# VHH binders against RING finger and SPRY domain-containing protein 1 (RSPRY1): the designs that were tried, part 13

Target 1, 184 residues: RING finger and SPRY domain-containing protein 1 (RSPRY1), of Homo sapiens (Human) (q96dx4r300to483)
Amino acid sequence: LFLKEGRQLTYEKVNLSSIRAMLNSNDVSEYLKISPHGLEARCDASSFESVRCTFCVDAGVWYYEVTVVTSGVMQIGWATRDSKFLNHEGYGIGDDEYSCAYDGCRQLIWYNARSKPHIHPCWKEGDTVGFLLDLNEKQMIFFLNGNQLPPEKQVFSSTVSGFFAAASFMSYQQCEFNFGAKPF
Short names: E, the ipSAE of ESMFold2; O, the ipSAE of OpenDDE; V2, 0.75 times the mean of E and O plus 0.25 times the DockQ between their complexes.

## First folded at step 5 (VHH)

Design l12 (framework vhh_8emy_2)
Fold by ESMFold2-Fast, scan of step 5:
Structure l12 (fold): chain B 184 residues (1-184), chain A 125 residues (1-125)
Amino acid sequence: as target 1 above (184 residues)
Amino acid sequence: QVQLQESGGGLVQPGSSLRLSCAASGFTFSNYAMHWVRQAPGKGPEWVSSISDSGGSTNYATSVKGRFSISRDNPSKTLYLQMNSLRPEDSAVYYCARVEYDTYYGPSWGAFDYRGQGTQVTVSS
């Protein structure tokens, strides 16, 4: 787990040894491949495919990272269980009132199928993207290689449900997830 | 109607380079992302590389990353694939392909709107 401090992220060690967070093979759209240990996803289709992690959070401050494997269109962030995977309609994470997503290819933040530009450069292979969820302050913060964007707050106006780490992948896109088993 | 014409294939030695071209007509080329797909004998189609409509974003299959470079020239309506350090396993028919943006995507590697005849690349000693 990690706490935000100014523009820097500080590490706070907590005991989560009983919780193994991974991508959820029972909460994934039809054509997304998930690695056996649940930490890598790849879209093997020409559709927009989505997944949520196994763990739902409803209090505290939470953080995870992804490593960019392919630099194409992906929308990655946080979603409640009410966010639907409408892959045939081209909807993914950030395309309804129940999710918010970072898009490093198009340089956009998505909420409720509305986008706004962000100042990070386009992501490239090997980049690390960070996803902070602060349920005390009711905000989400996105990081590219440690560089912070302004907080996103809109999603908290429409839902009080718990959040899952979640991602949507355009055709043939791939990334690797780190939910805290490796040092950030 | 959409027409894609590939060229530039041939027989080369391992370690050689080739540049493939694809001439597009019958649609507004600058409005579509473009792709290269290959098919080796006895295998299904394998996606190789993609490029956005502006040319600002490119992606590559792991098997060709660092060796191949995709580019486009929108004024001339031409797509290119620069292939360096060719290996025997790169031997295939290479197709220039487009995805339909106005329809649902198919759940398969073959969900491309193929209009090209392909160009044969053979890497052999």
Scores: ipSAE 0.000, ipTM 0.117, lowest interface PAE 16.7, mean pLDDT 77

Design l13 (framework vhh_8emy_2)
Fold by ESMFold2-Fast, scan of step 5:
Structure l13 (fold): chain B 184 residues (1-184), chain A 123 residues (1-123)
Amino acid sequence: as target 1 above (184 residues)
Amino acid sequence: QVQLQESGGGLVQPGSSLRLSCAASGFTFSNYAMHWVRQAPGKGPEWVSSISDSGGSTNYATSVKGRFSISRDNPSKTLYLQMNSLRPEDSAVYYCARVEYDTYYGPSWFDYRGQGTQVTVSS
């Protein structure tokens, strides 16, 4: 795995092997169902439901993956605690200045309620999406099956607090999270 | 002015087929991914299907996968949804959609929805 500046990212640099990270059942909107092991989520309604993970990062380089279970509308990425879950209004991760999200169904990157197209194909069931947060270079990089997009830097002009892995799920959408318990 | 106009809905028997059309105008159709969203009475909107700007990539909701097919014709600025093996639970108003920037409506929702076309599947 390589960054644009020629730096190689390894598990040791990400440093997730000692952390039991999972989706946070105390930081989730009302109609999102989280599995008992905390690594899978499914929207249980015709609304846009959101969750943050249990870990917060404010320094270093961090990475997680999701496996696409259903290929519909989901916005997945990084959010601070200030990002709001306005599920009945259709606002999710990427829809404020405190979060940035990858949308593989609509081929968009979302930040501050603004989208821009990306060159990845639409995600399919079984695809792996990667989420790199580089707090040293102040950038986020999204990967589809190992293929990276240009870095996103907009969110760092607005955020002064730490980041959580976070996701929003439209009507009955589902994915699985890997925070480092399995090899990336 | 951006416009999306759906057509092709109707009343059909279970097991029937329908083809929905969406005529787009007021924007460069070939530059946008397009989407079908449906809403049944008393329920929230359900995303049904998406197609990339070139037509090279498509996605479907689990409930319609294998029965519905999305396609587009960029020269005629038309989006299609071929619906096969229709079931009573497919009854809804079907909307053609494009994603757009507007914080008033919430950007995570599909914007530039047309007037919709009613599909009713009953005996």
Scores: ipSAE 0.000, ipTM 0.247, lowest interface PAE 15.4, mean pLDDT 80

Design l14 (from e06 with V99L E100D D102S T103G; framework vhh_8emy_2)
Fold by ESMFold2-Fast, scan of step 5:
Structure l14 (fold): chain B 184 residues (1-184), chain A 124 residues (1-124)
Amino acid sequence: as target 1 above (184 residues)
Amino acid sequence: QVQLQESGGGLVQPGSSLRLSCAASGFTFSNYAMHWVRQAPGKGPEWVSSISDSGGSTNYATSVKGRFSISRDNPSKTLYLQMNSLRPEDSAVYYCARLDYSGYYGPSWAFDYRGQGTQVTVSS
């Protein structure tokens, strides 16, 4: 329970059952708006804006989901603390050695500003995207409506730091996060 | 190598329609998602629409949703953008784009433009 930050207190009051499982209003770029409950984000600018969640994981197997609210360009996945938000320069999650992101608009997986195509169809409004981080096997697995891609492993060759759920949003894009407060 | 050639732009009245085309060569067109990006004077690039490699799924920017329709013809290696109910704010140079996964470095939001673009001007 955190008692010293008005904005953080408000978000935590809404979701006390998952107190550390929300988007972090203290680790977000300037033009990204986070909902009062901490589970929705919307970019309010033409720029590429980024956020990390409030929890950091360094062992075990973790999973979260996103519901696609708008189907445009977003890069969503996992990032360490070392991944910097260079948002006014256009860099987002997946653009450095410390993050890996699923891009359902362009059919790409991003790592270190390099992309590779994936076989999922482009996402649409209402789709559920899943993000599995397996720190025992050192892999990430992305799901679209329950259908999985082959594991991604490259980010683990560059970092052993803990990971945060993280996302970047282009031009007025929006999605909703589920960190386990609702059944998967 | 990879070549993209846009065409179909022009000067039209508000409420008009235009169909843009992009002829692709130098790569296996049917293996790549394709995109339309526009750039208005004094503004950065704005993503407009995307289509999957098979053409089975499409996405649109909120500003054009319901008015624009992206399609592709893999046998002819051509990408299309059907633009209906055009507005002055749609005035821009339109580029078709492919992201090159084999050697691209830069911001991931950026698009790999290979063509010269086609100018669309919507004015009264």
Scores: ipSAE 0.075, ipTM 0.497, lowest interface PAE 5.9, mean pLDDT 79

Design l15 (from e06 with V99I D102S T103S Y104G A110E; framework vhh_8emy_2)
Fold by ESMFold2-Fast, scan of step 5:
Structure l15 (fold): chain B 184 residues (1-184), chain A 124 residues (1-124)
Amino acid sequence: as target 1 above (184 residues)
Amino acid sequence: QVQLQESGGGLVQPGSSLRLSCAASGFTFSNYAMHWVRQAPGKGPEWVSSISDSGGSTNYATSVKGRFSISRDNPSKTLYLQMNSLRPEDSAVYYCARIEYSSGYGPSWEFDYRGQGTQVTVSS
């Protein structure tokens, strides 16, 4: 992985043979469908549905990737357990103080229900989005096909809890997760 | 202040085409991604299409992909939606939208600064 300025990053990888990192079928809102292997999700309703992964991280530097299957509205990133899935109210990941999300359809970063524009182009089918969580420096970094955005730090002012990879899907949107079983 | 004004809707037969326009004012149009959202009678809002600030990237809902084309003209501050091969299920009020903040109390797909909308009715 290289920063936009050419600086190499070193990451502590999740060992999936021991952890079985996947989307958590016991921590998912009502109308989101998770594949049997736990690495794909699809919203089967005209609502905004959310999920957290099965593992929680509270120290170190962590990274995962998503492959865009459909290019519509999704908010994907990191959330603590305190982030609520208010799907009946249309709230997703990035819509409270306890989560931060990348939105590649609308070119926005979401934190505490507030968005700011980012310079990446709109995502398209087949694109890879990267999600770095650095708990030592207290920052999150988002990547589109290896191209880095400036770090997001605001979420760390509100929470000391551990983070889960987390995502919200608008009607009929789908993506595939890679928590390290395949090379990044 | 921020204003968006949609136009170009109407009553058409299935298989027809329509071009919707959205005139923007009160903000630097060329600095914002823009979106089309529709709402059919008795249903919630459905995102239709998005276009980047430069117009270099576009996205479409699967239900309209291959039939609709979003475009923009930054000098004239206008957003367009070309709708081809219209179907009865495309009948809805179409809204031009800019997203900046969620409400904190409403759906996160609620778009900031939606215009008044333009009615599209596709019937035989």
Scores: ipSAE 0.012, ipTM 0.309, lowest interface PAE 9.0, mean pLDDT 80

Design s04 (from e06 with A110G; framework vhh_8emy_2)
Fold by ESMFold2-Fast, scan of step 5:
Structure s04 (fold): chain B 184 residues (1-184), chain A 124 residues (1-124)
Amino acid sequence: as target 1 above (184 residues)
Amino acid sequence: QVQLQESGGGLVQPGSSLRLSCAASGFTFSNYAMHWVRQAPGKGPEWVSSISDSGGSTNYATSVKGRFSISRDNPSKTLYLQMNSLRPEDSAVYYCARVEYDTYYGPSWGFDYRGQGTQVTVSS
């Protein structure tokens, strides 16, 4: 995580030079396509398709970004291994006690199959969405083009296992992930 | 009970315009973001456009951006979709939709409280 003017934050994070953080082609639902470089996903079906990243975090403060490629329905955030990809039933990230997701198209936060509105405008193609996981304070914070929402805390009441960056995509939706190989 | 009533569809030629309306009742319309979703024959539902509860923020599917305009009138509890430069690919049943807050929703990909829909057919 880098601040403006090149100052580095001392958050705990995986060294990207020694581990390639990417979307996990072995932890993805049936009809989601992952790019060869592992940083872009696209749904190729009318179902709700999901993926988790290749690494799991259980301590410290972590951050990643997504660039919106298509502005339709996607739910992006953090999920434990216990969150199941029930794509044939239309369930995605935020539909159980083990995941929490930001939805920039419908202006909602999803947790345990329940939504609440947020004050960010609808996302647009080219927008940057940020996902902060603070395991010390037990909270998640979502950002749209650097503007933060109030912290989300409910998911920490139901889980003690580690979290993966995770996302669900409605028909033909697409986004690009940045896990720190490029400056934030 | 919550109701949404769509109208304004019809049969038109490519390049034509149509204006869809959705009359809402049974809930506080001004508290909800509203959405247009369409479903073409043999295909799943496709999100088309969204508008915030105040009307201050809008969003459009790439396929309709620049041609369609979503708006709302909170005093009359009405949602609109102005469709310009219609194409055969726009042929579908159009539904007015909302998402209910803080109740069990799942599956989250879906939309709740859709009305009967209004058929739009663009034929050359």
Scores: ipSAE 0.615, ipTM 0.817, lowest interface PAE 1.7, mean pLDDT 84

Design s06 (from e06 with T103S A110Y Y113L; framework vhh_8emy_2)
Fold by ESMFold2-Fast, scan of step 5:
Structure s06 (fold): chain B 184 residues (1-184), chain A 124 residues (1-124)
Amino acid sequence: as target 1 above (184 residues)
Amino acid sequence: QVQLQESGGGLVQPGSSLRLSCAASGFTFSNYAMHWVRQAPGKGPEWVSSISDSGGSTNYATSVKGRFSISRDNPSKTLYLQMNSLRPEDSAVYYCARVEYDSYYGPSWYFDLRGQGTQVTVSS
């Protein structure tokens, strides 16, 4: 799911065997359970648990999707290596200058522990959330079942580092990731 | 001056109904999505339900879906939770919550729980 130069949105299916695009079991907080195939995560504790994927991108346009398995509080988006998983303190993706997250339960976009409302309805089980990262135009775009929000640009004023797909899960929340092995 | 005041809890038998209320003041209530969060003794907060600023979109935890109904009255600045077919596992302190836009309240998984909460106990 590599997209070409920012003015032309074309995507190519990522070969997972060559890229190893999956959730990173070596970059995950203590109580988040990752499936054996690396594409599903579930929080098994009364805490806010986080994970980054195995690939880092610093150029081009990238896209991935998440299928909502449970409709509760999750913050999903993009994070640099500098974003810290302070899970015992409740910090997740979107809670620092180095990450930006879509929250479909509370209808918020999170950046630097500050939220702003968005117009999408609350997500429900089976919904598909899309995450586009445009490193040429320095913007992120979130989609709910194909419906686009206005671009987010704030995170790019704070970092020159590469980005990872990343997510944080409240108690007992679960979702499935698609990095291109299945059709979008 | 931002205040949230929960009420309507009590001791009830399994299968009973309760209606919780949350009176909001000190902010423009109609600009905020609102949430119900519960906390049982010795456990962390559990999200229960959310409602959009207009009331046009609602969401529920799997454990309460079909039994609980969230609603709001923007003119009176009041949030409601109608709880039907109550079970012992619903016993908790119930808080109404908001997340203030463009303000740092600490970690994002914490809801802005400013009220005292209202105790719901379901037992025979």
Scores: ipSAE 0.115, ipTM 0.544, lowest interface PAE 6.7, mean pLDDT 81

Design s07 (from e06 with A110S; framework vhh_8emy_2; at its last look DockQ between E and O 0.02; V2 from the best seeds 0.00; counts 0 for: grease 24.4 > 24.2, placed apart)
Fold by OpenDDE, look of step 6:
Structure s07 (fold): chain B 184 residues (1-184), chain A 124 residues (1-124)
Amino acid sequence: as target 1 above (184 residues)
Amino acid sequence: QVQLQESGGGLVQPGSSLRLSCAASGFTFSNYAMHWVRQAPGKGPEWVSSISDSGGSTNYATSVKGRFSISRDNPSKTLYLQMNSLRPEDSAVYYCARVEYDTYYGPSWSFDYRGQGTQVTVSS
């Protein structure tokens, strides 16, 4: 695990105390395995499996992190209730206008089934990806090991609230979520 | 031909200031958002700052926020980066980069052109 020193995003700067989220075992694709503590997900199927967390963000600034366990294709970010998980059709987070996802394997940002490249290197095992949602400024910000990308704002043309942390996984991919259980 | 040329880099002590410039030519400068990115040896490229086509909107990486200031002069087709309170970790080659624009989706935050870069070294 690599974390940049001097990161500005800390518990003191972002309201993270109210983030009491887990991966929602009741809002998950059929073949996605969720750990007993609800913070780790692994796909054991050939389908593109997705999951949303239990906490809905309606206002304010929220942040969570993901530790990359496997470095394959995953689309991780934010989705609303209106987002559709069509695992058999390959639809995941970022494949509709109500979600946006970071893909560190293919070095892409996904929104409304379109992708654009980002300048981060491919993520590696042990890397930390950060996800900031600022509903005040209507922006999403992605981080790799503390390295910030330009803010994403396009999704807010379709929705302005009601976001869940969410992720989609290709086969045999795995990651661990930190919704505030551990210091960032 | 699209050209971007950075200048203003150098060797400075911690706490010092530098002002980088980027001269743009070969395209309608005022129609494009511009970015500064940097790359240190052994590290991947790092986004530093961005400014909208009109200059009305600016964004900064948290690592440089409050210390760096991006600006532009569209008539002279020049992009600037004022860097204050420099730190050793700011040492890198700094690039001026043009944002690729999608007519349907707007700015993509991808860079289709960048200059050769200017070296910034912060050391005691």
Scores: ipSAE 0.600, ipTM 0.837, lowest interface PAE 0.8, mean pLDDT 90
Fold by ESMFold2, look of step 6:
Structure s07 (fold): chain B 184 residues (1-184), chain A 124 residues (1-124)
Amino acid sequence: as target 1 above (184 residues)
Amino acid sequence: QVQLQESGGGLVQPGSSLRLSCAASGFTFSNYAMHWVRQAPGKGPEWVSSISDSGGSTNYATSVKGRFSISRDNPSKTLYLQMNSLRPEDSAVYYCARVEYDTYYGPSWSFDYRGQGTQVTVSS
């Protein structure tokens, strides 16, 4: 889904079958389980497991949502192809200069392996988390049940080849992605 | 300096109960959500439970839901975990945590443990 910037934000319906947006079973750390429809992931291991989606965005304004299935530690956001998954070393999305992640359990925003607090309450099962990438204004915006945080800009200081939706999962954590097949 | 002191662990039989405590000092306890996390040596951390700053909202890992209960007493600056119907797979060192600003470039998976934790061992 494209969201136009400024006060002119609109929801554009897109045929997701032509985009094939889903979690990428070929761009995933060793132990992450991905559902057959490619929209749900669960960690069954003691390592910190990560995935990127199949769709790379390099222009415009993009938005996706996640439903919190378990309310533990997950780091969900955006990563370029250069972001590294080091699952046994505990590095995931937000642990390098190529990724930025929202953590609703610990109430943190992660970038370059450093964290800062955010003002949202701890997420709960059933919450909807929103992820906006604005490549025109070079900002990322995170939402919890429609309530937005201030924009994040630091990740745009690096060289990029485009961004993917991406996530990392602590043991037994699970969420479901919505890239626009269901209404937001 | 933020200080957290875990206590109440021990060696118990399956089906037993334990109550863990976490004494907090060096910060305004009532301003922060608090967490329990558990970890075996050489394994990654496993989130167990969270409680809001007021105590009005609680969350639990699927594996402990219905068996564990998190609570807090803000006047005494103490966090609790009531653990019922304990199983061998609950055996771990349990830590309480306030997630704070981290200035090192270590992996985000890591917790900055401020105490030594308390060992829970459920014999099989």
Scores: ipSAE 0.715, ipTM 0.866, lowest interface PAE 1.3, mean pLDDT 85
Fold by ESMFold2-Fast, scan of step 5:
Structure s07 (fold): chain B 184 residues (1-184), chain A 124 residues (1-124)
Amino acid sequence: as target 1 above (184 residues)
Amino acid sequence: QVQLQESGGGLVQPGSSLRLSCAASGFTFSNYAMHWVRQAPGKGPEWVSSISDSGGSTNYATSVKGRFSISRDNPSKTLYLQMNSLRPEDSAVYYCARVEYDTYYGPSWSFDYRGQGTQVTVSS
């Protein structure tokens, strides 16, 4: 689990060895393609395609990373099972009260279909984006190449259910997920 | 009242260049990332390019990467798109866009484009 050191938080990887952590081919919208190893997704349509991972967390502190393959519009973060994939209508992760997402192309955080700006630059190919979920403090923290944003707390006002790592991809966007098989 | 005014489109031959401009007013331009979105007849909107609020980082759709260049001038509140090596597939109405903060947007896939757009037609 994650430890606090000095005035900065020092995070150790949560032990996921007992969990088959990957993108869930049974919880994905129609036109999102998932790689055979379950760690890469690409949208093959003009719609906003979405996926949740195979694990659900309801306690503790959790972290995963994404490597940006294409730098266009994607919304990546955490969602409960109550967040719906209305991909044909353009709804993505962050469009309801049950999900919160980082958008590195538009410089936005999305929650409940409302955006707010963040100070990170627009992401580029090869960038690493981090997603911390702290269920003890009821907050989410987003990182770009190790640089953190202020915590997001709004989503915890609306839901008491567990969270899945989740993402939405605009046309032909692609990224790679790291749920802990590789060191952070 | 937010206004975005696109200009610079026209009818050109394949291989030509065009520079599109977008004049912004009614909001603090330097606080917003800005975007170009295009829409061809019978098709939905296609994201083309984005630029950060400072102009320090840019992103491009794979279909235009290496040919198009996005830039901005915050003092004059103007967004630009330099389009080189134009192809018939680039024919569309081009819109300057932003995403409004703290407003119910759903669906988040969409952009806020308020201008008339500027028509680009690449003849073969």
Scores: ipSAE 0.687, ipTM 0.863, lowest interface PAE 1.4, mean pLDDT 86
ESMFold2 (binder alone), look of step 6: mean pLDDT 81; pTM 0.826

Design s14 (from e06 with Y105F; framework vhh_8emy_2)
Fold by ESMFold2-Fast, scan of step 5:
Structure s14 (fold): chain B 184 residues (1-184), chain A 124 residues (1-124)
Amino acid sequence: as target 1 above (184 residues)
Amino acid sequence: QVQLQESGGGLVQPGSSLRLSCAASGFTFSNYAMHWVRQAPGKGPEWVSSISDSGGSTNYATSVKGRFSISRDNPSKTLYLQMNSLRPEDSAVYYCARVEYDTYFGPSWAFDYRGQGTQVTVSS
């Protein structure tokens, strides 16, 4: 009975998620809050909390954007299903060989728990960050207000599986996602 | 050897101002974004502010925005935090921090290489 009720609610969420790209409330760490329409996330805890979107891509060229609501530490990018949310240990998107993330507060790109600097200024409230995944050329490209960084290719050295848009949020950080319902 | 040395803390009354300094050595300071992190008694570390490698862009926690100002002087390898309109909830040990490049040092949530810190107490 309890399982039927939980399954019914899960089914309704999955049905909506399969129609529209959004943050996946069934693939999110414990203390991250997702808006009812699935396009906004906020960390309401003193931990590093993570989420993947509802769609998985394994071919073609894909793009999404986020609008920075708070300008603190967040790591946003792409992750396979093999990337684990070890939020209690402080691991986020970019901390394993299965994910790569843009960090606009600390001016870093994260891959496999290693950071490298990038030339963009620190992001600010209202900025638009873009995330391009090119599965034909096996590269990721990050944009800040339309300005691109050199392609990231390292994540394709170990993984050939599909990718989800994914993000990790430090305490009280928030952003809004655009998966194509609004023009880029 | 990488070293970060904080100073400028003290005991002040609510509404007061303090300026914290961090003297950096042992690395190319101008190549790193720099950060202030604080830890209040009984709480985990809280990110306060960040400044880009050039000093051209800054970010602040919502709790300090409009009251605190981060700045840096790359020639002297010094990071500053100007704290105005101090509140009792700002009482904490303040650390300056960086994130080490291309080094496997644990979870990305963490900041690496913090000095001894400087104690700020806002009380009468």
Scores: ipSAE 0.614, ipTM 0.825, lowest interface PAE 1.7, mean pLDDT 84

Design s15 (from e06 with Y105H; framework vhh_8emy_2)
Fold by ESMFold2-Fast, scan of step 5:
Structure s15 (fold): chain B 184 residues (1-184), chain A 124 residues (1-124)
Amino acid sequence: as target 1 above (184 residues)
Amino acid sequence: QVQLQESGGGLVQPGSSLRLSCAASGFTFSNYAMHWVRQAPGKGPEWVSSISDSGGSTNYATSVKGRFSISRDNPSKTLYLQMNSLRPEDSAVYYCARVEYDTYHGPSWAFDYRGQGTQVTVSS
C-alpha cells in the first residue's frame, strides 16, 4: 500500500497478487479492441488480430474459459512469448511451433500452421470453451460445453518456456474471457 | 485434383432470394467441414457460413444470421447457401471453401477456395 499526497490522498496497492489476470493491452496486435475490464476482445478490422494475457505459467495445471460472443473464425489457446503476431500476414495462434489453438468455427486444432479435424460441433453464440494446460503431463485439453477433446502434446516437443492464454480473431469476431473471477 | 465449382449468382433487387451451389470433386467431400466466403470489391475476404462434415452443425456471420441458410448433400457432393432478404451490402463474389488437413497452409486465417466464385449483385 503506498500513500500519495496532494489535494487528495491516493492509496496504491503494490502487492502483485492484486493484479487481475486479463488480456494484455501491451501485448496485442494493432487492430484488436480490448474492453476496459480486460476480459473481452473484438476485431473491427479485416485482418487476423492477436493478443496474449497478462500472466505466464511455467508449472502446474491451469484452466480458463471463453464465452463465444460471435461464432466465426477465432483460434484460442496457449502461446509462448516466442509466438509472433504476424497479423498483416494472416498468422495467428497455432501458426508456429510455439502455440496451439482451438478453432470452433472450422472444427480444427491448429499447431505449427497445420490443422487437424476434431469431433466437436461448430461453436455457437453463448457456448463455453475450456482451455486446460497441464504442464506436469505436458498436454493441452480443449472442452466445448464441458465435452473434452483428446489431449494435444506436439507443442511441448519444441518449447520449455512458459505459456500465456492467447487468441486470434478474424474480422468482426468477439469473445469474453474468464480467468477465474467467475466460477467455472 | 481438388475442384470447387460455384454457381447460382446473379443480379437481383433488394429483398430478393438466391440459392448458391458448390459442386465438389477430387476429395472425400463427406470428410470435410465446408464454408462460404465472400469478397466485395475493394474489401478483403469475409467469412459467411460454415457447416460440419455431417451437416449436423452450422454457424453464420452476424451480418447474415437469420437470412442465410447453409446446407449440404454428401451423396451428390454439393454445398448450398440459401440467401433470403438480400441487401446491397451482400453484393460480392461468393466462394465455396474447405481447409486441407495435416499440411502446411501458410496463414491459418486463409480458407482454401479453389473455384472462380459466383458473382452476386444486389441493386435496385
Scores: ipSAE 0.662, ipTM 0.851, lowest interface PAE 1.5, mean pLDDT 86

